# VHH binders against c3ng28, part 50

Target 1, 373 residues: c3ng28
Amino acid sequence: MLIIIRPSGEIALKSPRSRRNFEHTLANNIRSVIKEGKIWRSQGVLFLEVNDNNKNIEELSKVFGIASFSPVMSIKSYNNNLEDIINKAKEVFAEIVKGKIFSVRAKRIGSHNFTSLDVQRKVGEALYPFSRGVNLENPEVEVFIEIRNDVAYFYYKIIKGPRGLPVGVAGKTVVLFSGGIDSPVATWMMMKRGSIPVILNFNLGGSVHRKFVLEELSVLRKWSGGHKLKLFIVNGTDVLIKLSQIEKRNRVVMLKRVMYKVAERLCDKANAKSITTGESLSQVSSQTMTNLYVTEYGIKYPIFRPLIGFDKEEIVELARKIGTYEYSIKLPEYCAISTKARTSVELDEVLKDEENLNIDYEKVLENSEVIEI
Below, E stands for the ipSAE of ESMFold2; O stands for the ipSAE of OpenDDE; V2 stands for 0.75 times the mean of E and O plus 0.25 times the DockQ between their complexes.

## First folded at step 18 (VHH)

Design y4 (framework vhh_7mjh_2; at its last look DockQ between E and O 0.66; V2 from the best seeds 0.00; counts 0 for: pae E 6.9 > 2)
Fold by OpenDDE, look of step 18:
Structure y4 (fold): chain B 373 residues (1-373), chain A 119 residues (1-119)
Amino acid sequence: as target 1 above (373 residues)
Amino acid sequence: EVQLVESGGGLVQPGGSLRLSCAASGFTFSRYYMSWVRQAPGKGLEWIGRIYTTGDTHYNPSLKSLVTISRDNSKNTLYLQMNSLRAEDTATYYCARWGRYLEDLYDIWGQGTTVTVSS
């Protein structure tokens, strides 16, 4: 089986050097997902040759950086013989257009003694007797011929990819991963932009919390372009016991700050240059503008909040699309931090509390369980 | 009158076992998560574990192999079974009621019971 893979449009907009790098990364990611096959780049597209029984082809729909892909038939035309193209088109498309209103779309790259319009017209004429008619505006079936130099490719199936950028092109980000609905979606969004996520979870629910986090990550792994996911699980209860020593009103924000501080250390360790969270503005009391300000105060790395402008329904829709929603909703309530936090904490108070708590963030990270998925 | 009262502490030899109890009163015991926490001399509080209303348990990974938490709702009693005790396990052990939310955390504490592990 031969497949044409079309990279995301935005990749084509990159400089030649960057484009090559992105396409190279994309190819590598595809290789990792497909496992067996031959892949090569040519004239802005990728070709993938695989066995007909390859079961992983569907996984291409989850490889970021792919706009679309198509199984194709091909012939080599040494003499720019349009008749060969027509004959092959009849062979490939006659059954496809049988009894249907159809259209032919042709594209050429290279030098030929015929135009794309010639191809469309002649192939259309050849297929017409098999069909119910031709309609260019609203066909029931559309068939495609793409001629690239001395090779003509025939296809009628276009499968959409997830677009975005190939995972790996944008470096690493540490993701604060709670296991709720939001954090997996945020992770997915960062992968779509080419980032490799390093997962940081504060376990607040024991084995059950761990279980669901792992399930969600297993889902996300299908989107990671073959990149392994590293998970750091911190014993959150050790932090909670310390938080019991500070004022109730500051505990939620303080916990988040602790998470950010540990994430900062993990960034150093993992060579990540950002922290990602699933926070959405005003979604909960702890995620007000003021509380976000206080939470990230003094953090060295940029904080990415892909969901900052999303509402809960939008996030849920994405979670469903991704496939994490079913796991996230099963997360026990006690794994949630709180919905009753103050809407506005005082920075000075929080900083004072932080000083008094004197948490060794390096030690917290050092004591974490590390899992590779 | 909400109250937690620990009992069962005392002197034990290294390698020994001990079972602590915490009697709850003044509230619906079965509706609350319960936790054990300890404090060694000169050290901070250390979380031991928690038991949920469902009976599920969550333990400090460092102590998981040595402790078992259970509850008897009919007796309004929380238990901590400790095995293979070491000198480092010498501490005052507290039971605490766990709130469902972070701001609640441990809202009620017992007076503590002292465990001394010594030869």
Scores: ipSAE 0.277, ipTM 0.691, lowest interface PAE 1.5, mean pLDDT 92
Fold by ESMFold2, look of step 18:
Structure y4 (fold): chain B 373 residues (1-373), chain A 119 residues (1-119)
Amino acid sequence: as target 1 above (373 residues)
Amino acid sequence: EVQLVESGGGLVQPGGSLRLSCAASGFTFSRYYMSWVRQAPGKGLEWIGRIYTTGDTHYNPSLKSLVTISRDNSKNTLYLQMNSLRAEDTATYYCARWGRYLEDLYDIWGQGTTVTVSS
């Protein structure tokens, strides 16, 4: 089977050097996901020759950087001969349009002695006897002919890809991954921009928490373009004991500051240049504008919050699409973020408590369990 | 009245073993995670381990080979088995209830039971 793979339009607009790099990364990611096949570039698309099976289609649908792809049949059309195109179209499409209302779409790349409309008309005429008729606006089936120089490609399926940029082109980000509904979605969104996530999990829920975090990452691994996901699991209970010494209503913000500071050290270790969270503005009392400001105060890496403007229902819809929702809802209740935090903590108070607690963030990270998925 | 009462502390020789108990009352014990925490003289609090409602455990990595935490929900009792005790293990040992929410963390503590490892 031959497949035309259409890169995201964003890639096509890059400078020549950047475009080659992004297309090369995309091709490498496809090779990592599709174990056996031949892939090459041609005039703004990629071609993949591979064995025909549904697994390959499913896997391609999750490779960031792909706008769409189509299994094709092809023929060379020497001397711009429309009759050869028409005859091949009948061979490929007759059974497809049989008993159905159809339309023909054609496009051309290169120089030809006919128009795309000529192709549409002539092929439509040839297919009409097999069909129930033509409807350009609401067909039951559309068939497509793409003529690239002296080769004509015939297809009737356009399978959507996830778009975005190839995973790997945008460096690494450390993701604070709680395993709830939001953090897997934030991870997915960063991969969609070409970033490789390095996962940092503060385990507050024991073996059950760990189990569902691993399940969620197995799902996210299907979207990583073949890149392995590195997971650092920190035992959060040591930190919780220290937090028992401070005002109850400040503890959530303080815990998050500890998470950010451990994430800073992981950024240094993993050569990542940002921290990503699943935080959404005002979703809970700890995530007010003031509390987010206090949470990130003095952190040296940029904090990305891809979900900052999303409401909960929008996040849940994405989580279902990605496949992580069903695992996220099984997390133990005791891992839930409290609703008792102040809506506006005092920066000076938090910083004083932090200084007095004197947590060794390097040691917290060093004691982590490390898993590669 | 919500209470946690530790017992079983005392004097033990180096290399010895000891089992501590924590009797819980005044709340639905089976619905709470429970922890053991200790404090050596002049030192800060050190977490020993936590036990979930399912019986699963998480231990301080530095103590994992030396301790076993268990619970009997029918008796509202938490246990700590300690082996191969050293002078460094001399401390007051506390039973603590883990709250349902982060800000309620360890909201109920026992008065502690003292373990002295010497001679």
Scores: ipSAE 0.017, ipTM 0.515, lowest interface PAE 6.9, mean pLDDT 87
ESMFold2 (binder alone), look of step 18: mean pLDDT 85; pTM 0.850

Design y5 (framework vhh_7mjh_2; at its last look DockQ between E and O 0.38; V2 from the best seeds 0.52)
Fold by OpenDDE, look of step 18:
Order: structure tokens, then C-alpha cells, then sequence
Structure y5 (fold): chain B 373 residues (1-373), chain A 119 residues (1-119)
């Protein structure tokens, strides 16, 4: 089986050097996902040759950086013989257009003694007797011919990819991963932009919490372009015990700060250059503008909040699309941090509390369980 | 009058076992998570574990193999079973009511019961 893979449009907009790098990364990711195939780049697209029985082809729909892909038939046209193209088109498309209103779309790259319009017209004429008619604007079936130099490709199926950028092109980000609905979606969004996530979870619910986090990550692994996901699980309860020593009104924000501080250490360790969270503005009391300011204060890495402008319904829709929603909603209630957190904490108070707590963030990270998925 | 009262502490030899109890009163015990914590002399507070209203448990990984937390709601009592005790387990052990949210985290404590592990 031969498949044409079309990279995301964004990749084409890159400089030649960057484009090559992105396409190279994309190819590597595809190799990781498909396994046992031959892949090569040519004229802005990727070709993938695999066995007809390859069961992983559908996984291409989860490889970021792919705009679309199509199984194709091909012939070599050494003599620029349009008749050969027409004959092959009849062979491939006659049954496809049988009894249907159809259209032919042709594209060519290279030098030929015919135009794309010639191909469309002649192939259309050849297929017409098999069909119910031709309609260019609203066909029931659309067939495609791409002529790239001396090779003509025939296809009628276009499968959409997830677009975005190939995972790996944008470096690593540490993700604060709670296991709720939001954090998996945020992770997915960062992968779509080419980032490799390093997962940091504060376990607040024991084995059950851990279980669902792992399930969600297993889902996300299907989107990671073959990149392994590294998970750090911190014993969050240890931190909670320490937080019991400070004022109640500051505990939620302080917990978040502790998470950020540990994430900062993990960035250093993992060579990540950012921290990602699933926070959405005003979604909960702890995620006000003021509280976000206080939480992030002093963190040396950029904090990415892909969901900052999303509402809950939008996030849920994405979670369903991704496949994490079903796990996230099963997370036990006792994993929740708060329902009535203070909407505005004072920075000075939090900093004072932080000083008094004197948490060894490096040690917290060192004591974490490390899992590779 | 909300109250927690620990009992069962005492002197035990290394390798021995001990079961601590925490009697709760003044509140609906079955509706609350409960926790055990300890403090060794000169050391900070160490979390041992927590038990949920469902009976599920969450343990400190460092102590998981040595401790079992259980509860009897009919008796309003929390238990801590400790096995293979070591000298380093010498501490005052406290039970605490674990609130559902951070704002209510361990809002009630017992007076503690002292465990001494010594030959």
C-alpha cells in the first residue's frame, strides 16, 4: 500500500531549513507509529509504503503535523502519455463513479505535455459512461489524480489528520497534570504545537488517582507521535500535611505555588523551557487573575495555559475528542482541592507562608515516582 | 464537643507489633476521612496514611508495608496497625479528622499517643 501524506499547511510556511526539519521530524514520528514501513519526502509531501495488512494506518489520524493522507494507486508515465493516465483512471475509478455524479480533480507538479485541465477533461470523459453525470460543484464522488514528475497517483479517499506541528519540534514542557478534565486537554494542545510533555502529577487520591492518571496518559500516548511520556508522581499528601500549618484561606493558592515550584525544578532536570497547566480564567475561585498572578510570581519559566480562554463546555468537547473525558469524569471527588477557595489572596501573605513552610522542592521531586509511558 | 482520643501507645520491642486506636466523638464519624500522623522527637510531622469514607486507604509510600489503617464506623473508631516496628518508629502518633477540602484539612486532632520502640 502506498499512502500520500500531506503535512500541515503551517509547515509549508516555514523557511526551507525549518520545513525540512519539521518534515523530517514528522517522518520520524510516522515511522514510530506505523512501524515496518518505508517513508520518504518529495516535493512537499511524504510517501509511505506499507504492507496492505498494516493495521496501524488509522493511527495517522492522530499524528500531529499531518493535514491529510490518502491511499493511492500509481503508475510511472515515462513518456508523458496521457493515455496511460486515462486508462489507469478508468481502472481505478470506474467502479467508484459507477452510477454516481462525479468530478475529477487533477494536480500536476513538473513538466508535462498536458495540463491539469487536460487531465480532468480527458479522464472525466473517459469515466462519464460509467457515471450518472458530472458536477464540479456538488459531486457525490470526487476522484483525484496527482501527477508528480513521471509518476501519476490516483486516489479518491482523503482522510483528515489532526494538523498542528510534529511532536518534538518545539521542545519539552512540564505539565501540571491533575487527572481532571482540563489537564489532559492542555497536554494535548501542547503536543499539537510540537511540544513533548513531561508530566508532573501530585497524587492526592492514592492508587485510584494514580490509576486514572495513567489511563489518561495512555490515551494521550496515542497522540504523542511515538514519543514516550515521562511521568513524575509526587506524593501530594505530604505537601497537604505541610499546608495544614498555614491559614486556610491561602492553602489552595499555596498548593499551586508548590506545584509550580516543583515544576520549575523538573524543568531544570528535564531540560524543559516551560510549564503548562490546564487553568482557565475564572473557571474556579482559585483561577482568578489575582490568584494566577500570585501563583506564578517568581517562576522563571513561562507558564502556558492553553485553556485560559476556553469555557468548560469547549474543554469537555475536546476531552471527548481526545478520549480522556471518560476517565477524567471518574476521578473521585476526594481528589478535588477546594470548592470555595479565596478569590483573591495577598502576595505578601503567600510569600511569607512559603518562607515559613520552607519546602525542599528538589527533595519533593527526588522522592517522586517516575514512570515512562 | 468534637473530640479525638488516641490510645494503644506504649513500649514495644523491635520487631513487635502494635495497634493504635482513635475514638471519635461529637461528630458523624462515618462522614469524614481520617488520618494518622506521627512526630518523632526532634523531627517534623510525618504523614502515615488516610482512610476515606468508603474505606479506601492512601498510605505514605515509605510506610505502606508496615502500616494498615482501618475504621469501624459503628464504634466511631479509627485504627492503626503497625508491624515490624523499628526504633525509628518511636514517635507520638496522632489521629486527625481529614476535611474534604484543603480549607478543612485535618481540622481536629487528638492529643496523641506515644509509641516507644526499644529493646
Amino acid sequence: as target 1 above (373 residues)
Amino acid sequence: EVQLVESGGGLVQPGGSLRLSCAASGFTFSRYYMSWVRQAPGKGLEWIGRIYTTGDTHYNPSLKSLVTISRDNSKNTLYLQMNSLRAEDTATYYCARWGRYLEDLMDIWGQGTTVTVSS
Scores: ipSAE 0.472, ipTM 0.777, lowest interface PAE 1.2, mean pLDDT 93
Fold by ESMFold2, look of step 18:
Structure y5 (fold): chain B 373 residues (1-373), chain A 119 residues (1-119)
Amino acid sequence: as target 1 above (373 residues)
Amino acid sequence: EVQLVESGGGLVQPGGSLRLSCAASGFTFSRYYMSWVRQAPGKGLEWIGRIYTTGDTHYNPSLKSLVTISRDNSKNTLYLQMNSLRAEDTATYYCARWGRYLEDLMDIWGQGTTVTVSS
């Protein structure tokens, strides 16, 4: 099976040098995901030759950077012979248009001794006897002919891809990955913008927490364009015990500050330029405007919160689409950093507490378990 | 209603071993993480370790080789096994439940049982 793959429109708008880089990265990602196939670039699209396999179609549907793709049949058109195109169109499309109202769409790339309209008219005329009629505005089925130089491609399926940018073009981000509903969705959203996530998990729930984080990352791995996902697991209990020394109302924000500070060190180590969290504004008491301000105060790297404006229902819808929801809901309640309703914390108090705790963030990171997915 | 009751404390010779028990009542024991904590005379609280609902554990690094925490969810009982005891292990030993709200840390405590390493 031959498949025409259309890169996301955002890639097509890039400068020529940037477009070549993005298309090359996309091709490499497809090669890593599909494994047994040939891929090449041609005049703004990619071609992939593989065995006819529903698994390959499913995998392509998860490669960021693909707008759409179509299985095609093709012929080489001797001397730009329109009759050969018409005959092949009848072979491919007769059963497709049988008993249906249809339309024919054609386009051309290169120079030819016929127009796209000539193709549409002649193929439409040839298919009409099999059909119930033609309607250009509201057909029951639409068939496509794309003539590229001396090869004609025939298709009637357009399968949507996830769009976005190829994973790898935007560098790395460290993701604070709790394993609840939100952090897997935030990870997915950052991959859609071409970033490679480096996963940092503070384990609060022992072996069960670890299990479901790994399950969620196995799902996200299907969206990573063949890039492996590196996971750093810190045992969060050691940090919690240190928090006994400070006021209860400051403990959750302080825990999050420790997470951000360890993530900052991981950015240095992994050459990542940002930290990503699954936080949304006002979803819980620890995520108020004031508490988020205190949490990120003094961090050197940009903090990306792709879900900041999302409500919970929107996040759940995405989590179900991505496939992580079923695992996220199995996490122990404690792993989700539950808090009582609280007013704002005070920045100066939190900074004083942090100074007194004197946590060695480098050592916290060094003590992590490291897993590659 | 919610209660934790420690037992098994007493006088132990240096180098000896001791097993403490903690009986839990008034809550669904199998759904909570548990810890042992000790307080030596004149000192602050020292966390010993945490046991998760499935039985896996994480220990204070300074005590890791000396203690074993276990639980029997069918009996609502938490255990602490201590070996190679020294005079500095003399303390009141508490069992504690980790609460649902993270900022509370350990929210329910037992009355404690005293272990004296001497004689």
Scores: ipSAE 0.664, ipTM 0.882, lowest interface PAE 1.2, mean pLDDT 90
ESMFold2 (binder alone), look of step 18: mean pLDDT 88; pTM 0.891

Design y6 (framework vhh_7mjh_2; at its last look DockQ between E and O 0.55; V2 from the best seeds 0.00; counts 0 for: pae O 2.6 > 2)
Fold by OpenDDE, look of step 18:
Structure y6 (fold): chain B 373 residues (1-373), chain A 119 residues (1-119)
Amino acid sequence: as target 1 above (373 residues)
Amino acid sequence: EVQLVESGGGLVQPGGSLRLSCAASGFTFSRYYMSWVRQAPGKGLEWIGRIYTTGDTHYNPSLKSLVTISRDNSKNTLYLQMNSLRAEDTATYYCARWSRYLEDLFDIWGQGTTVTVSS
């Protein structure tokens, strides 16, 4: 089986050097997902040759950086023989257009003694007797011919990819991963932009919390372009106990700060250059503008909040699309961060509390469980 | 009526063992995380350990080797096994229900049972 893979449009907009790098990364990611096959780049697209029984082809729909892909038939036309193209088109498309209103779309790359319009017209004429008619505006079936130099490719199936950028092109980000609905979606969004996520979880619910987090990550692993996911699990109980020493009104925000501080240490360790969270503005009391300011204050790395402008329904929709929703909703309430935080905490109070708590963030990270998925 | 009642406290010699019990009523015991906390005379509260609904446990590192927390959901009872008791373990021991909110990590408390370790 031969498959033509079309990279995301964004990749084509890059400089030649960057484009090559992105396409190279994309090819590597595809190799990791498909396992067996031959892949090569040519004229802005990727070709993938695999066995006909390859069961992993469907996984291409989850490889970021792919706009679309199509199984193709091909012939080599050494003499720019349009007749050969027409004959092959009849062979490949006659059954496809049988009894249907159809259209032919052709494009060429290279030098030929015929135009794309010639191909469309002649192939259309050849297929017409098998069909119910031709309609360019609203066909029931559309067939495609791409002539790239001395090779003609025939296809009628176009499968959409997830677009985005190949995972790995944008470096690493530490994700504060709670296991709720939001954090998996945020992770997915960062992968779509080419980032490799390093997962940081504060376990607040024991083995059950751990279980759901792992399940969610198993889903996300299907989107990671073959990149392994590293998970760091911190025992949140110790942190909660420490937080019992400060004022009740500041505990939720302080918990977030502790998470950020530990994430900062993990960034150093993992060579990540950002922290990602699933926070959405005003979704909960702890995520007000003021509280976000206080929470993030002094953190060395950029804090990415891809969901900052999303409402809960939008996030849920994405979670369903991704496949994490079914796990996230099963997460026990005890695993969730409190929703009774003050809407506005004072920075000076929080900093004072932080000083008094004197948490060794490096040690917290050091004591974490590390899992590779 | 939600209630926790500790029992099993008393006088024990150094090196001895003691098992405390906490009887829960008025709520679905199996759905809550539970904890033991102690307070020595003149000292603040010290967290001992936590047990999850699954039976998993987490302990204060300073006490981990000396204590075991368990639960019997069929009896609505929380247990604290203490071994190799020392004078410094003299305290009032409380069982507490974990809250889902950070504002109150423990939302229900027992009255406590006193343990005295003395020769």
Scores: ipSAE 0.562, ipTM 0.815, lowest interface PAE 1.0, mean pLDDT 93
Fold by ESMFold2, look of step 19:
Structure y6 (fold): chain B 373 residues (1-373), chain A 119 residues (1-119)
Amino acid sequence: as target 1 above (373 residues)
Amino acid sequence: EVQLVESGGGLVQPGGSLRLSCAASGFTFSRYYMSWVRQAPGKGLEWIGRIYTTGDTHYNPSLKSLVTISRDNSKNTLYLQMNSLRAEDTATYYCARWSRYLEDLFDIWGQGTTVTVSS
């Protein structure tokens, strides 16, 4: 079976060098997801050839960088003529248009002794006896013929992909992954922009917390374009004990600063160039602009917050689409950070507390458990 | 109304074993993480370990081989087993409940039970 794969339009807008790199990365990701296929590039599309009994093509719907894909039939001929195209169209499409109102779409790449309109008219004429009629504006079924040089391709299904950029083209990002609803969605969004996530989890809930984080990552792994997901688990209890030494009102922001500082060291270790969180502006009192500023103060890597402008219902909708929501809601309340209401913290106080705590962030990272998903 | 009461302390010989108990009342014990904390005479507080609601544990690395924390949710009781006791283990031992809110860390403490390790 032959499949035409259409890269996302964003890839087509890149410079020639960047386009080749993005298409090559996309092809590699597809091969990692679809075993034993042959993949090649041709004039702005990818072709995937797999054994006819290969049932795994559905996984293409989760490969970032794909706008759409179609299984095709073809005439492999250097001398394709219009009559051969018409006859093959009847063979492929007669049952598809049977008893239905249909239309024909054709397009061409290369030099031919006929126009796309010639193809549409002649194929439509040949299929009409099988059908209930033609309607170019509102058909019940639409069939497609794509002529590329001396090969004609025939299809009637267009299956949507997730678009975005191929995972791998944008480098690595360290994701602060609590395992609640938001952080898996933020991870997914960064993969959609071509980033490889490196997962950093501060475990606050023991074995139950670890279990559901792993379940969520198994789901996200289906979207990673075949890239493994590295998980670093830090036991957060040791950090919580150290926080007992500082003012109660500063502890939540300080814990987040510790997470950012450990993430900074992980960026160095993993050659990542950014830190990603699932934070959304004003979703909770600790995520005001003022508190976010204090939390990230002095961190040398960019902090990406792909959900900063999303409300909770939008995040939940994405979490359901991705498949992580059902696991995120099973975390016991004590696995999540809970806080009493307060307005804001003072930067100078937090920085002084940080100096006094003198936490060895590299040692916190060194003590992590490392798992590949 | 919420209360933690430690028991089982006393005098024990070096090399001996002791099991401390902490009886919890006035709250849903099975829904809270718990810890033991100790204070030797003239010293600061030393955290011993945390036990999660399911019974898994995380210990202070310096004490990991010396202690075992367990819980019986049906009896609302937390336990600390100590083996091969040494004179340096002489301390007041406290049972503590982890707060639901990060700001507090521990919100309920017992009165403590004293363990003395002496020939």
Scores: ipSAE 0.625, ipTM 0.878, lowest interface PAE 1.7, mean pLDDT 89
ESMFold2, look of step 18: ipSAE 0.005; ipTM 0.313
ESMFold2 (binder alone), look of step 18: mean pLDDT 89; pTM 0.893
ESMFold2 (binder alone), look of step 19: mean pLDDT 89; pTM 0.896
OpenDDE, look of step 19: ipSAE 0.027; ipTM 0.530

